# VH-VL binders against Prolyl 3-hydroxylase 1 (P3H1), part 9

Target 1, 115 residues: Prolyl 3-hydroxylase 1 (P3H1), of Gallus gallus (Chicken) (q6jhu8r557to671)
Amino acid sequence: SHLVCRTAIDEKQEGRSDNSHEVHVDNCILNAEALVCVKEPPAYTFRDYSAILYLNGDFEGGAFYFTELDAKTQTAEVQPQCGRAVGFSSGSENPHGVKAVTKGQRCAIALWFTL

## First folded at step 4 (VH-VL; framework fv_ciduvectamig_arm2)

Design d36 (from c2 with heavy chain G102E H103L S104P D105E F106H Y107W Y111A Y114I)
Fold by ESMFold2-Fast, scan of step 4:
Structure d36 (fold): chain C 115 residues (1-115), chain A 125 residues (1-125), chain B 110 residues (1-110)
Amino acid sequence: as target 1 above (115 residues)
Amino acid sequence: QVQLQQSGPRLVRPSQTLSLTCAISGDSVSSNSAAWSWIRQSPSRGLEWLGRTYYRSKWYNDYAVSVKSRITVNPDTSRNQFTLQLNSVTPEDTALYYCARELPEHWEGYAFDIWGQGTLVTVSS
Amino acid sequence: QSALTQPASVSGSPGQSITISCTGTSSDVGGYNYVSWYQQHPDKAPKVLLYEVSNRPSGVSSRFSGSKSGNTASLTISGLQAEDQADYHCSSYTSSSTYVFGGGTKLTVL
């Protein structure tokens, strides 16, 4: 398990569109230009399933989203909610990222499972 | 809190082996959530990543092409440390050497989050 | 020369914003979202400022932000302060499962 906290971008940095987590895949190394995800160390290739558990809800932004392998074409989005869990397979089927937190601090626990 | 403490000789003669040790506290060298790297810094080349050792069901090592024929990065689980061995050194190997924790995980971003204090190694006669 | 291209120096005055670029190739900066920035004060080890292009570790000021377009990553420091005077290094993961670094940029706060 892994605790991850992200804080809102300062208002003085307004106009930027930084993600809290850039698009990645949990069990391989994503090369978005080549449209390939390589299962080799140092990536955790043994991961089969991933879950993110939101620990708080007193923030704005921070939406979890999925893309195609190009890391640009969004396929789904999940809004944060205290106690909400997002589960998905760890492989190249689910490239994902987290959008910017625009107010407050987002904390979540990341969990990975091996079958 | 994780800390890295370096030790080893600061003067090495040309053609000999440069050997440095990095002692880990607050984490395990066999942690399957980290890799352990050596990075050096010189005025002419800047920062250079040299190699890593890490445990993922067995031990692995990866090395930069520029040093691959001369370098070994080895873990020691009994003393919770890892070492750099660089053979056949030349004056070009004179640099400030750092050990570092590498987090090869996107939640930590494939970055070096903890660094040792650095060891200046001079290769001269 | 270094694998990633950074300007050798940059300068600004307190309160201003400055940007440092880091240009690589499609096998490093352009191919992966694993770009990190490190701040180094004299006689100290580098300290991670940003990782995964734009993510900020706990304890790093929100004045530091990152972005990437194609083969170029950028570090922006807003509200420049005297203590920001330091060397800044970019780094990227590569298609060979190694790391490359830029040449470093000396920031002078005038």
Scores: ipSAE 0.011, ipTM 0.656, lowest interface PAE 9.0, mean pLDDT 83

Design d37
Fold by ESMFold2-Fast, scan of step 4:
Structure d37 (fold): chain C 115 residues (1-115), chain A 124 residues (1-124), chain B 110 residues (1-110)
Amino acid sequence: as target 1 above (115 residues)
Amino acid sequence: QVQLQQSGPRLVRPSQTLSLTCAISGDSVSSNSAAWSWIRQSPSRGLEWLGRTYYRSKWYNDYAVSVKSRITVNPDTSRNQFTLQLNSVTPEDTALYYCAREGPDWTGYAFDIWGQGTLVTVSS
Amino acid sequence: QSALTQPASVSGSPGQSITISCTGTSSDVGGYNYVSWYQQHPDKAPKVLLYEVSNRPSGVSSRFSGSKSGNTASLTISGLQAEDQADYHCSSYTSSSTYVFGGGTKLTVL
């Protein structure tokens, strides 16, 4: 398990819409231009399942989202909520990222499982 | 409050082995969420990544092509440290050597914690 | 020589914005969202400013922002301050599972 905290983007920074986590895959190395995800070190190739557990809800933004392998075409989005968990397979079918936190601090626990 | 502390000889003779140690506090060398790297800096070549060691169900090492035949990066779980061994050194290996943690949280593939640096001079 | 291309120097005055570019290839900057930026003051180790192109570690000022277009990543420093005078280095993960660095950019605040 791993605790991950991200802080809000300062309003003085003009029009920033950067992600809190860029799109990636948990058990392989994603090359979004080639549309492949290579299951090799240094990636955690042994991971089978991933989960993110939100520890607080007193922030804005920070939505978890899934994409196609191009890392651009969004397929799903999960709004943060204290106590909410997002579970998914760690493989190339679930490229994912986290949108910018716009107010406060987002803290979540990342969990990985091996069968 | 992860900290990296470097130690090792600062003067090495040509043809000998350059050996440095990086002691880790606040994290484990066998952590599944990190990799442990050596990076050097010289006026002529700038920053150069040399290699890493990391634990993912077993130990792995990766090395830059330019040093691959001479380099070993090894973990020591009992002392919570990792080492650099660079064989057959020449004056061109004179540089400021840093150890670094590769993170944060392995989602960034970046170096988030750096040791203080060790200036190693290769001369007779 | 360095694998990634940065300007050797940039300069600005307090309150201005400056941008530093970092150009690679499709096998590094263009192929992955794993570009990081480091600030280095004289006689100090580099300090991470940005990772994954645009993410800021806790404690890094929002005046530092990052972006990427094709094979070029950029670091922008807004509201330039005297203490920003330093060397700035970009780095990228590569298709060979290694890292490459730019040549570094010396920022002078006049």
Scores: ipSAE 0.000, ipTM 0.640, lowest interface PAE 11.3, mean pLDDT 82

Design d38
Fold by ESMFold2-Fast, scan of step 4:
Structure d38 (fold): chain C 115 residues (1-115), chain A 124 residues (1-124), chain B 110 residues (1-110)
Amino acid sequence: as target 1 above (115 residues)
Amino acid sequence: QVQLQQSGPRLVRPSQTLSLTCAISGDSVSSNSAAWSWIRQSPSRGLEWLGRTYYRSKWYNDYAVSVKSRITVNPDTSRNQFTLQLNSVTPEDTALYYCARAYPDMEGWGFDPWGQGTLVTVSS
Amino acid sequence: QSALTQPASVSGSPGQSITISCTGTSSDVGGYNYVSWYQQHPDKAPKVLLYEVSNRPSGVSSRFSGSKSGNTASLTISGLQAEDQADYHCSSYTSSSTYVFGGGTKLTVL
C-alpha cells in the first residue's frame, strides 16, 4: 500500500486552479496527444487492478475523475468520502486524475493488484 | 526551464546518515511526465546511479542493488523537492552527489537537467 | 569497476574526427536502444549530448553523432574543436529497470 496526501493549493489573484493529480494511466505511459498509452518501464505494466481508499473527509475539492485517452473528456467523477473506495482496471480504459484540493488535506491509500 | 538546486551537509561521520535535498523549479515533483534521480561520482567508481522516485498514480522508487539496503529517495510535494537518505555511511560513500531529472520527460531514458553537485566527505 | 567499458582516453587534433566506444552486455546496451552520452567539463555537472543511441537534444551540435552495433554503442565527434576537450560518459538502461554508466573517456584536443 502507498499513502498519498495532498494539501490545498493557495488561490492566486487570477483564480488559478491546479489539479492535485494530473490525468494518467496506472500501467502504461500515457501520451494524450497521440491517444496512445505505451506499456513500458518505468510504468508498472503488470498491474491489472487499482483501488484508492479515502482515509479522511475533512477537506474540500479533491474529486477523483476518469477521462478518455485525450485526458480532457471527462467520463465519470467520484466525490471523496472517508472510508470510500474506488476500484478500476489499471489499463488504458481508465485514465484518471484528481481535481484540486481547495481546503485542508486529502489523504488516501493507493493499492494495485496483479490477477 | 527546469532547474535543480541541491543542499545538505558536506561532512558526515562514518555510521551516520547522509541526507541531501534537491529543490525543483519549473516542474512539479509529482508530474506524471518526470522522474527524479540521485547519481554520485567518485574517482574510484566513476558515475553511479543510486535511485529514483516518480509519480504514476502512486509514488514509485527504484534503487541500485549496491545501495538498496541503505537508501531512501523521498518526494516532498509541499516544498516541491526530493531527498536522498543514505544510512550507515562509510568512507567509500565519499563522492560528488547530483540530483537529476529524467530525459526526455515522458520516457526518462537519460538525465537532464542535473543539479550543481554536492561534495560529501565521509570522515572521522 | 564500471558496468560499461569505455577507453580511458582518446585524443585528436582540431578538425579531425574521433570515436568513443561503450561496450556492455545483452542485458543493457545490447538489449535496449536506451543509451545516452554525456559531456562533462572540469568542475561542472554532466550535460546530455545524445539519448536513445542517436537522438540529439535541441542545441546540441550536429558534429556529435551516435550509433550502436550489438553490445557496443559509439559516440563520434567530427570537426574537433578545442572546447570539445572534456570527459565523455555513456549510460544504459538495464533489464533490472536501473541505469549503469561507463568508466568515462577523457578527450584531449591536441
Scores: ipSAE 0.006, ipTM 0.532, lowest interface PAE 10.4, mean pLDDT 81

Design d39
Fold by ESMFold2-Fast, scan of step 4:
Structure d39 (fold): chain C 115 residues (1-115), chain A 124 residues (1-124), chain B 110 residues (1-110)
Amino acid sequence: as target 1 above (115 residues)
Amino acid sequence: QVQLQQSGPRLVRPSQTLSLTCAISGDSVSSNSAAWSWIRQSPSRGLEWLGRTYYRSKWYNDYAVSVKSRITVNPDTSRNQFTLQLNSVTPEDTALYYCARDYPELDTWGFDYWGQGTLVTVSS
Amino acid sequence: QSALTQPASVSGSPGQSITISCTGTSSDVGGYNYVSWYQQHPDKAPKVLLYEVSNRPSGVSSRFSGSKSGNTASLTISGLQAEDQADYHCSSYTSSSTYVFGGGTKLTVL
């Protein structure tokens, strides 16, 4: 398991488009320009299922989102909520990232399972 | 918590083999959540990644193309360490050598702990 | 020759913001979201500042932020402090399952 906390960008940084976490896939190496995700080491190819658990909800921004393999075309977004868990398969069908936190601090736990 | 401690000769003659050891504490060399790399730094080439070893049901090695024919990175599970062997050295292999941990459990693909560095001079 | 292109130097005054670029190709920076940034003070090993383009390790100030557009990744340091004076290195995973580094950028804070 992995605990991740991200803090809001201050006013001087307004207009930045950086993400809290860039788009990736949990069990393969995503090449977004080639539109391919290669299931080879050093990627953890044995990961079958991923979960993210939100530990708080008193922040703004930090939305979890899914994309196509291009890492640009958003397909879904999850609103943060304390105690909410997001589960998904670890493979190339679920490229995902996290938008910037704009107020407060976002804390979540990431978990991976082999089925 | 993780500490990497380097040892090995600091002077090597041209054509000899450069050999360095990195002893690991606070983690296992066979950890499924780590990879173990050698990186060198020189004024002329900057930072240069050389190779890594890691365990994922079996041992794997990856090596930079520039050194592939001369390099071996080997784990030693009994001593919890890994080594660099670089054959047929030339003065251009003179550099500060670091061992480092890749922490791919975070899907980070970056180096989160580094050894203290060993300056190796290749000279006659 | 380093594989990734960084400016050799950048400078700023305390309280300012500066940005350091890191340019590669579609087979490294452009192809993968596995760009890391390292800070190196004289006579010390590099320390990771950012990984996966923009993610900060625990203990790294939010003054350090990262982004990527096409083949270029950028490190931005806001609210410059004297202790930020150091060399900054970028690295990227490659299509050959290797890593490459940039040439390094010396940041001067005056």
Scores: ipSAE 0.044, ipTM 0.725, lowest interface PAE 7.2, mean pLDDT 84

Design d4
Fold by ESMFold2-Fast, scan of step 4:
Structure d4 (fold): chain C 115 residues (1-115), chain A 124 residues (1-124), chain B 110 residues (1-110)
Amino acid sequence: as target 1 above (115 residues)
Amino acid sequence: QVQLQQSGPRLVRPSQTLSLTCAISGDSVSSNSAAWSWIRQSPSRGLEWLGRTYYRSKWYNDYAVSVKSRITVNPDTSRNQFTLQLNSVTPEDTALYYCARDYPEYEGWGFDYWGQGTLVTVSS
Amino acid sequence: QSALTQPASVSGSPGQSITISCTGTSSDVGGYNYVSWYQQHPDKAPKVLLYEVSNRPSGVSSRFSGSKSGNTASLTISGLQAEDQADYHCSSYTSSSTYVFGGGTKLTVL
């Protein structure tokens, strides 16, 4: 398991991401322009399943979301809630990201395993 | 095979801007999976990550808090390179500067290719 | 000073094993499995040796292994060889989505 904490983004950074985590795929390298996901390093190609567990609720923003391979067309969104878990396959069927945390700090446990 | 080649002045006067360039071969500065970082090394502070630039539909930058007010990391897609600009330098900025490749979406992978390093001395 | 604590030096003889520790806090080493180790020979850039605590990049000898317990990560080098004489640096991802490094450990192969 892996504890991930994202803090509200500092607005003094030029060119900063508005997302806490940009859209990616857990077990391959996503090329959103080509609509392809390639299994090669640094992706952990052996991961088959992913899960995220929210550990707190005293923050704003930080929603987990899924997209098509274009990394733009949102297909689903999960609002953070303490104790809420999101499970999904690690492959190209589930590109995902995390929207910006606007207040406080979002902490979650990330889990990956071979099925 | 990725290679990073650094260039830039080795002597900078206090209060001036330190400017270094890292030329990339074997990968693209606009790679949608990689990021391009600057790291420095000094006897007193060891290794310090300074910042990075990367392309994900648009350009992004992340900077270490300690240098955030003085640093800019900029890509140049036409020359396949990226630069470090560090303003208002002091003797404390004297260090061996490296460029390196990292991966913002794969935080544990670390820095897999490094430039040769450039020793920059800040003195009058 | 460095954010992560490493011993300044360690030594061993050819064929022996040595371990280098890297101690941080729950906001870096203790909070994540995102510890990397780098080997640096004199006048050379660092080279990634281990990532995500214990994983080896292609081409890195199985003599190098990593582990973590609480806030301390460890690099173990078995079957010491003369070419292992180098500086070793640990690095960790942080809760601020940045990287911190240890002070480096000089390994002497006697």
Scores: ipSAE 0.000, ipTM 0.624, lowest interface PAE 11.2, mean pLDDT 81

Design d40
Fold by ESMFold2-Fast, scan of step 4:
Structure d40 (fold): chain C 115 residues (1-115), chain A 125 residues (1-125), chain B 110 residues (1-110)
Amino acid sequence: as target 1 above (115 residues)
Amino acid sequence: QVQLQQSGPRLVRPSQTLSLTCAISGDSVSSNSAAWSWIRQSPSRGLEWLGRTYYRSKWYNDYAVSVKSRITVNPDTSRNQFTLQLNSVTPEDTALYYCARGTPEEYGSWGFDYWGQGTLVTVSS
Amino acid sequence: QSALTQPASVSGSPGQSITISCTGTSSDVGGYNYVSWYQQHPDKAPKVLLYEVSNRPSGVSSRFSGSKSGNTASLTISGLQAEDQADYHCSSYTSSSTYVFGGGTKLTVL
């Protein structure tokens, strides 16, 4: 369980819509055009379950979101809130990204489990 | 902020083991958001990544093919540091050695965002 | 001898733009968007300048930009300044869960 912080991309450009982290899958390499996710390095293929716990709420943006394998069709979004946790399987069923942090710094504890 | 401080012998004889330590402050060696690398630099070969250690559910290592048979990168959580051991050194291992922090690829790769001060190691008789 | 190919040197005058290339294979530069660029002044450790091909760390000037096409990544420095005179190194993640570096490029600001 370790702290991961992401800062606003550019203080001068608050309100940006760019993602803080592009859509990916935690345990395989996503090829969004081919609609396939391949278990090989650089992915951490041993991961089975992922969880994120938000530690602060004094930032703007930074929403966690899930997509289909195309990395475009959004299926769910979780707004950051201090103390909120998001749990999900690390596999190809849960492609996900993080929207831009537009003000301040987003800090969360990231956890990965092997079953 | 994160700081990396290096220590270890600067002169090693051929065939012996090169051993360096990197002490970490401002982060934990067992941080799931970090991976800890050794990188060396020589005039003839430029920058060479040697290997890394990182903690997820257990400790993992990745090593460059060129040194894989001779190298060990070990974490020490009690002292918040990690070490390089390179066995059977030759004069070709003479280089400036750096420790560095990398980020996990699933959170985006910020590259090697913090570096130690460097340790010049000479392999000579 | 280095895994990624960079020109040994490049030069420009203040105010001009220069581009440094970094060429690998489909198992490194071409296969992943994990290319980083580093600036190194004499007797200093390298400092990360760009990561994930084109992203700038906080505090890095917008004069530095990055791109990638196929197996080649490029660093462009616009509005050259005397302080840009340094060595520039590219790095990429590989399909073997390792990292490789280019040979480095010496930038001279004339």
Scores: ipSAE 0.000, ipTM 0.550, lowest interface PAE 12.7, mean pLDDT 80

Design d43 (from c9 with light chain G31S)
Fold by ESMFold2-Fast, scan of step 4:
Structure d43 (fold): chain C 115 residues (1-115), chain A 122 residues (1-122), chain B 110 residues (1-110)
Amino acid sequence: as target 1 above (115 residues)
Amino acid sequence: QVQLQQSGPRLVRPSQTLSLTCAISGDSVSSNSAAWSWIRQSPSRGLEWLGRTYYRSKWYNDYAVSVKSRITVNPDTSRNQFTLQLNSVTPEDTALYYCTTDYPEYWGFDYWGQGTLVTVSS
Amino acid sequence: QSALTQPASVSGSPGQSITISCTGTSSDVGSYNYVSWYQQHPDKAPKVLLYEVSNRPSGVSSRFSGSKSGNTASLTISGLQAEDQADYHCSSYTSSSTYVFGGGTKLTVL
């Protein structure tokens, strides 16, 4: 498990389209061009389930989102809320990323489970 | 905190084998979340990743194509270290050699050893 | 030659913003969000500055940011400071389960 904090992009960073975390999959190697996620070492293939727990809500941006394997086509977005948990399988069905935090600091706990 | 400490000969003759050791503290060489890499730096080739070793139920190695025929990266669980062996060296292998961590948590090299300048000369 | 293309040098003045590009192919930068940036001061080991394109390690200033479009990743340094003068290197994972580096960019703060 990890505590992850992402800080706002200030005015000096204007004109960028940055994500706080680019789209990835938690237990395989995502090749977005080939539209495949290869479940092989050195990836953490032993991860079965993932969860993100939000520790605060006093920030702007930082939305958690899911995509197709192309890492571009958004399929879902989660509104951050203090105490909210998002659970999902760690595999290729759930590519996900985090959009830029535009104000304040986003802190969350990342958890991984092995069956 | 992970620390990497390098040792090994700094002068190697052409055609001989270059051997370096990287001692690990702060993590186990056989940790199933870690991987351990060698990277070198030279004026002619810049930074060049050479290979890695890691444990996931069994030991794995991955090697750069340019050195694959001459390179071995080996773990030593008893001493918590890993080594680089590069055979049949030429003056073109003269470089600053680094050992590094390669956690898939980062897909990048977050801890680096101090570096060892190895000169290949007669 | 290096597998990833970076400009050999870039320069800026204190307070300005500069951007360094890192161009690969569809078999590395174009396929994987596993691009890292490293800062290297003279006679020092490289230090990770960004990983997975835009992730900033603890202790790295928010003045450093990363992005990727197609086969090109970019490092932007805002509010340039004298201590930013260094060499900057990019790396990417590849479809061959290896890593490749760029040629490095020397940043001069004028």
Scores: ipSAE 0.423, ipTM 0.855, lowest interface PAE 2.9, mean pLDDT 88

Design d45 (from c9 with light chain N55E)
Fold by ESMFold2-Fast, scan of step 4:
Structure d45 (fold): chain C 115 residues (1-115), chain A 122 residues (1-122), chain B 110 residues (1-110)
Amino acid sequence: as target 1 above (115 residues)
Amino acid sequence: QVQLQQSGPRLVRPSQTLSLTCAISGDSVSSNSAAWSWIRQSPSRGLEWLGRTYYRSKWYNDYAVSVKSRITVNPDTSRNQFTLQLNSVTPEDTALYYCTTDYPEYWGFDYWGQGTLVTVSS
Amino acid sequence: QSALTQPASVSGSPGQSITISCTGTSSDVGGYNYVSWYQQHPDKAPKVLLYEVSERPSGVSSRFSGSKSGNTASLTISGLQAEDQADYHCSSYTSSSTYVFGGGTKLTVL
C-alpha cells in the first residue's frame, strides 16, 4: 500500500505538459523504445493485480491513463472521482501513468495484490 | 525511515582489497522490496554506480562493467548489513564511497550513508 | 567521460528559472522512465531531488520539476533561491540492469 499526494501549489501550473507519474508497468521493466517489458528482478515481479483508490475529487488534472508499450499511445483515461477505484492487471498489458495536477491536491492509495 | 551507517578502513595499499560495510536500520537487508547499492565519487570521474545486491526468493547482484571483474557486494542477514569488496585496488580507486538504497519503488537512490573517503596509496 | 551529458555549469539570479539537461542514449535515458536527479551541497552526500523523471520525494519543493523528451531529460528550477546553489547530478537505469550518472552541473545563483 502506498499513499501518494500530488499538488498544484498555484495557477502557474495550469497548462503543464509534464506528468505527475511517468508511464511504467507495475511488475516488469518497461523499455518503451524497444517495445518490451522484461519481467525480472529487481522489478516487483510477484505483483499480479494493481489498484488505485482516489481519496478526494477537489482538484484539476491528475487523470490516470493507460498506454501501449510505447508509453505514448494512450488507450484509456480515468477521470478522478472521490472514492473511485481503478483495478487492472500489473503486467505488460497495462502500461500507465498519471497526468499533472493543475489545481489543488490529488491524494490516492496504490495497492498491489499477489495471487 | 531507513538509515545507513558506513565503516571500514580509510587507507588501502595498492593491490590490496578495499572492504567497506554498510549497517542498515529501518529495513531488512533481505526485504523483497529493497535493493542495496554502492556508489563512489571522485573529482576525475564524478559519481559512479558500482553495484548492488538484493533478495527476491534468492540473492542477486548487478555490477558496473568497469569494476565487474574486481567487485563483490555481499549481504549479511544476521547483522543486517551489506559490504563492498573491491580487489586489486590502484590509486584510481581513491574516492568517497557511499552505500545507498535502491528501491524499485523509486528506481533511484533515496537514502545515502555518510560516505567514507578511501585513499589508495603506498 | 560520463555516460550521460550535462552542462558543466549553469547560472541564474534569484527569482529566475533555469533548466539543466541530461542527454543519454536509447539504452538509458531514451529507453526508460527511470531518471533521477540529485542535489549536492559542498561536503554533503547527494540528496534525491526527483525520481522517475518527474516525481518529487516528500519535502522537495514544487519549484523543482522534471521532464523527458527522447534521449534528453531536463531538470527545471523555478523561482531560484540562494540555497539552490549546488551541484546537480542526473542518473538513469540502463538496458544492462545498471545505473549511469552524468558529469554533474554546478549551479551558481548570483
Scores: ipSAE 0.326, ipTM 0.827, lowest interface PAE 3.5, mean pLDDT 87

